VH-VL binders against Calcium homeostasis endoplasmic reticulum protein (CHERP). Designs and how they scored, part 8

Target 1, 141 residues: Calcium homeostasis endoplasmic reticulum protein (CHERP), of Homo sapiens (Human) (q8iwx8r149to289)
Amino acid sequence: ETQLDMNEFDNLLQPIIDTCTKDAISAGKNWMFSNAKSPPHCELMAGHLRNRITADGAHFELRLHLIYLINDVLHHCQRKQARELLAALQKVVVPIYCTSFLAVEEDKQQKIARLLQLWEKNGYFDDSIIQQLQSPALGLG

## First folded at step 16 (VH-VL)

Design z82 (from z74 with heavy chain G50A)
Fold by OpenDDE, look of step 17:
Structure z82 (fold): chain C 141 residues (1-141), chain A 121 residues (1-121), chain B 106 residues (1-106)
Amino acid sequence: as target 1 above (141 residues)
Amino acid sequence: EVQLVQSGAEVKKPGESLRISCKGSGYTFTSYYIHWVRQAPGQGLEWMGAINPSGGTTGYNQKFKGRVTISADKSISTAYLQWSSLKASDTAMYYCARDFWEGYEEYFDYWGQGTLVTVSS
Amino acid sequence: AIQLTQSPSSLSASVGDRVTITCSATEQVNYLYWYLQKPGQSPQLLIYDASNRATGVPDRFSGSGSGTDFTLKISRVEAEDVGVYYCQQWDDYPLTFGQGTKVEIK
């Protein structure tokens, strides 16, 4: 099994972080799907996003923009029935969401909370995950 | 104020070429995709394609692919829709629309006034 | 392509009436929009993401629904609400619209 080039992944994430364009998000998404060849690869990518987003000192825009990527990937997973990648993202979404939510003030929290509403509506996650996302303070506990 | 201003009505014959325009103002033109939507007389809305004015990347509805070309001149904040050979069935109102995108939100927030294209022998 | 079917195709209401328009999709839609095209005008956004009113849209307009079934409601229709309403999806390309619902005032 070939290993993922995580530097290549980071090179795609950087434009997402810096510019947050639709094209940058699309490029990142396409890369993830092209490299979702096995469950371990999916978990590696998901874990990497988690690590970047939840890293100490990560600024809100970095977290938000990468969450935009995750949102786009979740949507695409649902449409393409990419179960393995979806499952991998489900394992990391709670710490990603909760850390990002708790790290900012109320005005920015609202931006994150709107995303949760979207995720609930779209049915990306099971009830247990949704319950954790609805209580960010408890979600990290 | 954000505006999309389209070129005037066109009357053409089958086989003729045509290019209509959509000029954006009041915003950074290269930051938003421009879409084209047509509406045949008495009919509904039909998506034709889109362009990213920043890099010129285009996407088309397969129904129109090969028959129309979408382009943009960012120096004058203008998007174009063109035909090399018009058909009578191309008779329609053509709208350009701005694609608002911000993360998980996306929608057509501004529309041009429309360009009526009439193709008849 | 995702197909959207609206119901009804047309309706006539009196000022102050409640109006309900539905949009049915052939598959799950996460990003559903409603537009109004007034006579002789370009379409204008009413609702985004199924239930969010666009800026400047009166609160008499409301959107609801998820999955494959969506609804646009006008609590008290006004004369200025005359036109054709379209639902639209942005889940997959090509982008597609419903066939439209013509709303007239008696």
Scores: ipSAE 0.900, ipTM 0.952, lowest interface PAE 0.6, mean pLDDT 96
Fold by OpenDDE, look of step 16:
Structure z82 (fold): chain C 141 residues (1-141), chain A 121 residues (1-121), chain B 106 residues (1-106)
Amino acid sequence: as target 1 above (141 residues)
Amino acid sequence: EVQLVQSGAEVKKPGESLRISCKGSGYTFTSYYIHWVRQAPGQGLEWMGAINPSGGTTGYNQKFKGRVTISADKSISTAYLQWSSLKASDTAMYYCARDFWEGYEEYFDYWGQGTLVTVSS
Amino acid sequence: AIQLTQSPSSLSASVGDRVTITCSATEQVNYLYWYLQKPGQSPQLLIYDASNRATGVPDRFSGSGSGTDFTLKISRVEAEDVGVYYCQQWDDYPLTFGQGTKVEIK
């Protein structure tokens, strides 16, 4: 099994973090899909995003921009029936969302909360996951 | 104020070449994709393609791929739609539209006034 | 390509009437938009993401729906609401529009 180059991943994430352009997001998404070759690879990518987003001291913009990537990936997982990658993201979305939500003030929380509404509407996650996201304080408990 | 101003109406014959323009102002031109949408007389809207003015990357509706070229000159904040050889069926109103994108939000927020292209013998 | 079909194709209403327009997709759509093209004008955004009113859009306009079925409602139509309404999806390329719904006032 081919090893994932996590440095390559980070090199794609950096432009997303710094510039948050549509093209940067697309490049990151495309890389993830091209490397979603096995469940372990999917989990490795998802876990890496979780680690970056939930890291102590991570800036709101870093968290938000990477969540934008996740959002785009979720959409395409649904369209392309990429079940393994979707499953991997489902395993990490709660700490990602809750940590990001609780780390900021109300005005920024609203921006993150809009994502939850979108995720719920689009049916990306199981109900149990959505319930956890709806109660961020409990989601990390 | 954000504006997209398109070039004037065109009257052409089949086989002729044509380039119409869409000039953006009031915003950073290279930060937003520009899309082209056409509307044949009495018909609905049809997406033709788009361009990222920053790098020049383009995407096309397969229906129009090979028949039209979308380009941009970022130095003058202008996007272009061009034909090498027009057909009568190209008769339509052509709109450019700005692609607003911010993470999970994306939509056409501003439109040009349209360019009427008439192709007839 | 994702196809969008609107209903009705045209309608005539009196000022103050409630107007309902539907848009049906051939597959699930997460990003659905509504536009109004007034006579002799360019399209203008009314609703994004199925239910969010664009800036400056009166609250008499509302969007709803998910999956494959979407609805635009005008609670009390006004003379200025005359034009052709289009739904549009941004889930996949090529981007596609509904065939349009012409709204006239009696």
Scores: ipSAE 0.901, ipTM 0.953, lowest interface PAE 0.6, mean pLDDT 96
Fold by ESMFold2, look of step 16:
Structure z82 (fold): chain C 141 residues (1-141), chain A 121 residues (1-121), chain B 106 residues (1-106)
Amino acid sequence: as target 1 above (141 residues)
Amino acid sequence: EVQLVQSGAEVKKPGESLRISCKGSGYTFTSYYIHWVRQAPGQGLEWMGAINPSGGTTGYNQKFKGRVTISADKSISTAYLQWSSLKASDTAMYYCARDFWEGYEEYFDYWGQGTLVTVSS
Amino acid sequence: AIQLTQSPSSLSASVGDRVTITCSATEQVNYLYWYLQKPGQSPQLLIYDASNRATGVPDRFSGSGSGTDFTLKISRVEAEDVGVYYCQQWDDYPLTFGQGTKVEIK
């Protein structure tokens, strides 16, 4: 069966949540690439991030900082042609983005919306996924 | 307010050692990477490497690895670029730059004034 | 390393002219930057992430493009815009710059 040390993953996520430094993001990303051994491994990692970000009690800073991790992973998936990890993230990005966008007021929504513009420009997602992300991006100004 | 102040111009001979400096002020020095960029006379910009002053972690352009050492002294908010043995081809302007990072935004937001290093026999 | 090639290498413009500078990359670039280095000065950021104007940069400067091809435009050049313009990528290390485009005002 698929084996991942989720305690180790959470230990790397916590510094990202708390302080969100460039080095903390890099450590989380490196762990994900080192453990991306099969499609089920990739789906477990992506699902874990979705569960943490969409949890009822998650504060915006937790959501934002883990989305920053996802952004860095998407970039490196594209550069390394890591199709399985990219595909796993593509399966969870809509609930992640939409939950985070809809949970906050305009100023924070604009920050998240700018990230969507970057994702669209960089070509991480097909038009179907982008259209779904853009629906919550209606945002109330 | 935020300032990166570099040490003065240097005239050296091949084979001599040299350390130039970049002092940061007006911000928390250990919170930002410092990068070094060179510009040979009449030429473009070339990235040399970077340091995280908090833990001293460095990254180098392979072209310069083993040729220069990047270091920092966080007690005096200063980054360094050092050669153990200069070559004539090291003649250039050397800039330090601060790496601003916030999630999905990253750029060089402040630059030092540059240090001209001239190596001639 | 990702190589960036700018065009033209140099140009001469009159005040009020429209200036266009291109940057071509050897592979896809997600994080592209534009700098101006005025004579005798350090580089200064104009554009980050292809199209975002840095703080304090006049709106006559604009950036566009994605993938491997990027453009910097000056809608109406001013005398103060003289210098060398560089594109730069932050997708992969080593960081690399284009060779530069020298803009002179005649």
Scores: ipSAE 0.821, ipTM 0.913, lowest interface PAE 0.9, mean pLDDT 93
Fold by ESMFold2, look of step 18:
Structure z82 (fold): chain C 141 residues (1-141), chain A 121 residues (1-121), chain B 106 residues (1-106)
Amino acid sequence: as target 1 above (141 residues)
Amino acid sequence: EVQLVQSGAEVKKPGESLRISCKGSGYTFTSYYIHWVRQAPGQGLEWMGAINPSGGTTGYNQKFKGRVTISADKSISTAYLQWSSLKASDTAMYYCARDFWEGYEEYFDYWGQGTLVTVSS
Amino acid sequence: AIQLTQSPSSLSASVGDRVTITCSATEQVNYLYWYLQKPGQSPQLLIYDASNRATGVPDRFSGSGSGTDFTLKISRVEAEDVGVYYCQQWDDYPLTFGQGTKVEIK
């Protein structure tokens, strides 16, 4: 019994992809928390973000802006002790980060690398995951 | 040059209404939230609330909710803080601040000069 | 609301002294800031995200810490560093500030 309105989710993701305002990210985050009803729900949301970000042909702005959404959700998972949503995101973060990092030139890689430093400081991931993120080619296998 | 210019000092009596202003210049006013921060005499800083001038969306510190109104007129690039009935405890310096946001970085990058509001009998 | 407590509440330093100010939070803070309010002026940003200097801030200012405990250091204080220092969190609304640390130069 795992039902999510993915059309509604995508409708909230599109403004994040296109314009990436604070309000757009907040709306996407609020939807995710309102629909994080069980571990399977959380895994469907996290998997959907992984699929959108890692798709062949996804452009950098789509990847970056959805990673910004993930960053905000990670923060609020920690604050709200939403362990199931946090765990679901932890399962997909390596392909998300590593695919996005490897797809771009050094200038854009610096934006992504600075975000990893923030994630490390804030304690969202264990040392094993951090090590994979720090070595993107090894992280994808 | 980005500037936030606030209205001048006010001396008021309890029960009077007041609206103070914060005018932004040198940037696209509707692209940034404006926050209000107060500082009672000899005291620290206290966040009051914020507005997105683009659509008028507001957020308030619960302590001030219902006591003040935050608004904006984007046609003249101005944010407002308003009381319908001032109290002596409203005596403070009031600052506006611009909310810079870029993905995972956010901070107050520009502040107004402050508006001193004195409420006394 | 997340409460922030600074230490010390005031201090007096000579030019060239090393100054250390701490900020303790009642719960984990991921987004911590430091401001200086010089006499008669508006607050100005020194540090964002615990350790990043804002544009134009001299390198004698540094921030560190994570979790609930944060530190601002001035490696060699200058006369112009007089004022009140505030930490601030942006983890959750309402935004909150520490009570302030007054730094005087003797």
Scores: ipSAE 0.806, ipTM 0.914, lowest interface PAE 0.9, mean pLDDT 94
Fold by OpenDDE, look of step 19:
Structure z82 (fold): chain C 141 residues (1-141), chain A 121 residues (1-121), chain B 106 residues (1-106)
Amino acid sequence: as target 1 above (141 residues)
Amino acid sequence: EVQLVQSGAEVKKPGESLRISCKGSGYTFTSYYIHWVRQAPGQGLEWMGAINPSGGTTGYNQKFKGRVTISADKSISTAYLQWSSLKASDTAMYYCARDFWEGYEEYFDYWGQGTLVTVSS
Amino acid sequence: AIQLTQSPSSLSASVGDRVTITCSATEQVNYLYWYLQKPGQSPQLLIYDASNRATGVPDRFSGSGSGTDFTLKISRVEAEDVGVYYCQQWDDYPLTFGQGTKVEIK
């Protein structure tokens, strides 16, 4: 059905996870946009990110760095009117955010919470999504 | 202490070539992009382009693409802006600026002192 | 390119006055910055992401706004605040600046 080289995606995600450079983020973003050819493609990518970020045992830096990628992609979606990819990300952002937020101590929670402020400010998500993000403990229900 | 020190003022004629420099110190040079911004006399700021000193990848404002070259020598923590053929309209103060980037935060946190380039016949 | 237009282009204030500068964008901007360029100096960062004061920036400076309209306020202008203020966007390349607002003290 949906044909995406997820190994290729993972190969791009690894540098993001390990180094978290601007170029690595950009490369990941560009790959996502180049492969956002249909709603199923978008959902596959978004779902993959969710799975990686919410996986048991995922360390904070992995989650944070991939959320940085998501943040960059969200911004680009808004600018480029990439509604399908944005919609796909909206479907996975709650578990991504909530899992990441609840898995760490308060000092690191603040780092993640800043992203919520940005997302709310920038209007990336519907109000219903924002409300869920504002209550991480409830968001994972 | 983070510093960006730029080369001295230049007085040139139209058609001449020029390369000005921006040396970074007090930080890991290859970890931050360097941007070039110009300011014509009495005018505002204009972004010209940027370079990743680590790999040498560059981005340009289309307005200047083809007319200027941005490069870097990471061995001496120095970024360059060069012209092959200057125009009178290139008369301006040129600033280099460090690109701070950390996930969702990005801004110019340090600037060079500027290099004044005067091009006149 | 995203165009940024500042208002006013210049203003003169007395020490202690409240100063307001606006920046209008041609399209939505998520990453808006304010810089001050004092006479004879390089630009220096005042505000990042529309409302965050950079390190060392006095609390008399504040930034606000979203979408296409942004504002920089100086609650009590001081002599050292003289210079040209610029807004700048980092939403898209090329990066662009406003035309600047010159602030003088009477």
Scores: ipSAE 0.884, ipTM 0.948, lowest interface PAE 0.6, mean pLDDT 96

Design z82 (from z74 with heavy chain G50A)
Fold by ESMFold2, look of step 17:
Structure z82 (fold): chain C 141 residues (1-141), chain A 121 residues (1-121), chain B 106 residues (1-106)
Amino acid sequence: as target 1 above (141 residues)
Amino acid sequence: EVQLVQSGAEVKKPGESLRISCKGSGYTFTSYYIHWVRQAPGQGLEWMGAINPSGGTTGYNQKFKGRVTISADKSISTAYLQWSSLKASDTAMYYCARDFWEGYEEYFDYWGQGTLVTVSS
Amino acid sequence: AIQLTQSPSSLSASVGDRVTITCSATEQVNYLYWYLQKPGQSPQLLIYDASNRATGVPDRFSGSGSGTDFTLKISRVEAEDVGVYYCQQWDDYPLTFGQGTKVEIK
């Protein structure tokens, strides 16, 4: 009942990782909303994204492209008032953002930092989470 | 250099069919959505719809759905806007625009020069 | 559909004036854009995501705002700034534009 087909999820994530088109993002987002049936389902999806993005040896492109998926999902959660999926993503965003930011040199850090400015403007996270994202080394502990 | 070059002005009668074109050059045509935007004389801008030339996926403003067809021929890097039966109210300037998308950034980065369509008796 | 209302509908300014144009949305907008359509030309992007200047846009143009209320400012208007300014949202389809603000330079 709380089981998700993670192979199906990964099959949708791979085109996002590889080519990262608008259509690939939309397909991943649609899958997440179709499977966001309960808080545990939302937490499984969000946790899976965190695990993929924060894995040792994950390429920056994998991290960045899956963060793009998260950005699209955050926007639609807000528009649809999908509170449970939003809450699940809020619980994992700090390790996702901070690990990705700290794993690269400053040029790539700037691209990630611009995304944080967008998230702050759009109001996806409370001030406590935003403060952690703004101080990545401190946010990871 | 990226360019979107549209077909020339058209003068038509109500009930006639018409297809206007938007040819992209200087970039990989199938990597970007193409949108169509209408501007009736003296009026503002109105979004009509878009196409992904890669797979042919379209989206329409409901106001125009069933009244126009958006298509593309990727072999010649060209998008089309087509009417099967024009009305006088279709008199407008029609623009195509390229949808730049990179993750969290999206905007119309290039526009065609416009195609004036005049529909009158 | 998200409706955008601009204010004013038109204005006349002298070179060097500060010009402010507002755009109000019927619901929250996360992705707000500003365009200029000069006489006889296609629209051209000025601002994306409320406050980011597009490539080649002079520093005198700035955008601000969030939620439902946005502004475009021209700090010192120049003769070349004549045209119609449009806001546009990309939060939800159909994409919609404001009705336009006509700017004339005296």
Scores: ipSAE 0.813, ipTM 0.916, lowest interface PAE 0.9, mean pLDDT 93

Design z83 (from z74 with light chain Q88L)
Fold by OpenDDE, look of step 16:
Structure z83 (fold): chain C 141 residues (1-141), chain A 121 residues (1-121), chain B 106 residues (1-106)
Amino acid sequence: as target 1 above (141 residues)
Amino acid sequence: EVQLVQSGAEVKKPGESLRISCKGSGYTFTSYYIHWVRQAPGQGLEWMGGINPSGGTTGYNQKFKGRVTISADKSISTAYLQWSSLKASDTAMYYCARDFWEGYEEYFDYWGQGTLVTVSS
Amino acid sequence: AIQLTQSPSSLSASVGDRVTITCSATEQVNYLYWYLQKPGQSPQLLIYDASNRATGVPDRFSGSGSGTDFTLKISRVEAEDVGVYYCLQWDDYPLTFGQGTKVEIK
């Protein structure tokens, strides 16, 4: 099994964090899909995103931009039937969302909350996950 | 004020080449994709393709791939749609549209006024 | 390619009437938009993400739906609402429009 180059991943995440361009997001997404070769790889990528997003002191923009990547990946997982990657993201989405949501003021919370609405509408996650996302304060407990 | 201004109407014959333009103003041109949408007479809207003016990356509707070229000159904030050899079936109104994108939001927010291209013998 | 089919293809309403336009997709669509092309004009955005009114769009316009079935409603149609309405999907490339719904006022 080919090892994931997490430095390569980080090199793709940095432009997403810094510039938040459509192309940067697309590049990150494409890399994730090209490396989603096994459940462990999927979990490694998802876990890495979780760690970056939930890290203490992470800026709102970093969190938001990486969540944009996750949003794009979720959409494409659904379209491409990438079940393993979707499952991996489902395991980390609660701490990602809740940490990001609770770390900012109400005006920025609204920006994040819109994602929850989309995720619920689009059916990316099961009901149990959605319920946790709807109660961020409890989601981290 | 954001504006997309397209070049004027064209009357051509089959086999002729043509390039029409879409000039953006009132915003950072390289920060937004530009798309082309055509509308044949009395027909609906049809997406042709788009370009990232920053790097020149293009995407095409397979229906038009190979028949049209989408390009951009960021130095003058202008996107182009061109044919090497026009057909009568290329007769249509051609619109350029700006692609607004921010994470989970994406849509055509501004449109050019359209360029009418008439191809007839 | 994802195909979008609108219904009806055309309708005629009186000012103040309720108008309903539907858009059906061949597969699930997460990103559905409604555009209006008034006579002699370029298309303009009405609704994004199925149910969100674009800036400046009157509240008489509303979008709803999910999955494969979407609806645009005009609660009280006005003369200025005349034109052709198009749904658009941005789930996959190529981007595709519905065939359009022509709305006229009696």
Scores: ipSAE 0.901, ipTM 0.954, lowest interface PAE 0.6, mean pLDDT 96
Fold by ESMFold2, look of step 17:
Structure z83 (fold): chain C 141 residues (1-141), chain A 121 residues (1-121), chain B 106 residues (1-106)
Amino acid sequence: as target 1 above (141 residues)
Amino acid sequence: EVQLVQSGAEVKKPGESLRISCKGSGYTFTSYYIHWVRQAPGQGLEWMGGINPSGGTTGYNQKFKGRVTISADKSISTAYLQWSSLKASDTAMYYCARDFWEGYEEYFDYWGQGTLVTVSS
Amino acid sequence: AIQLTQSPSSLSASVGDRVTITCSATEQVNYLYWYLQKPGQSPQLLIYDASNRATGVPDRFSGSGSGTDFTLKISRVEAEDVGVYYCLQWDDYPLTFGQGTKVEIK
């Protein structure tokens, strides 16, 4: 049975949400890699991030800082060839990005859109996912 | 005005110890990693390692691990690079650099002026 | 460790020339930078994330590329552009620089 200590995960997420330092991001990323024991474990972690980021009432800083964590994890998944964790994040990135993009006005949208350009250049997602991210209202369908 | 000011040039003999310094000013010292980069005569740039002054966490290029110690004294906003026993091959210019990080952007935004270390018999 | 190889190792240009410098990596690099070290100075950032000019860098400098192959171009070189150009990767530790490209101005 797939079990993860979600209280421990949330305790690592909170410093990312509050202060978003490079060390806090690294601690969250390291925890995710240490707990990426199987595809169901990876899907639980990715789903948890999606649920936190897309929750009604989530503030922009929470969404942005956890997206920064996802960005760091995507990079390291690619480098370490952590295919299962990468695949789990690919399944949730559309609602994560599109909800966060649509929740803010234009100047903050540009900051999020620059991150999408980085993701496209780095090849984290296939063209179908990228097209959905580029059209956020259609991506949420 | 952000500045990184390094200690002056050093002339040493093999086997001697040395500590060089990098003092940060114009910003919150504990908010940024400090890295050390060396440049041997006629050669390119080589990353040695870095430190988070807030908690003292260090990372080293394996080539230099055990050969140098990176440390910081946050009470005086200063990072250090230290050898217990210098070799002639340690002759180089040594730079400190501040690590700017914001989400998905990271780069060396400020550099010290360099400290020339000459180790010769 | 990710190795970066620059080409050419050196070049001599006249003011107004177009200069092209390449950086080839041994594996995919997501975070590629260009630095200039002018004679007697510390390195200074020109380009981050392969193509973004740092603050205050003239628009005659441009960067491009992805994956393993990257290019820095100076559309019209000026006398002040003399120095050694380095690419840098920040994908994985240890951080590594290319060997440098020395640009001289006639």
Scores: ipSAE 0.800, ipTM 0.916, lowest interface PAE 0.9, mean pLDDT 93

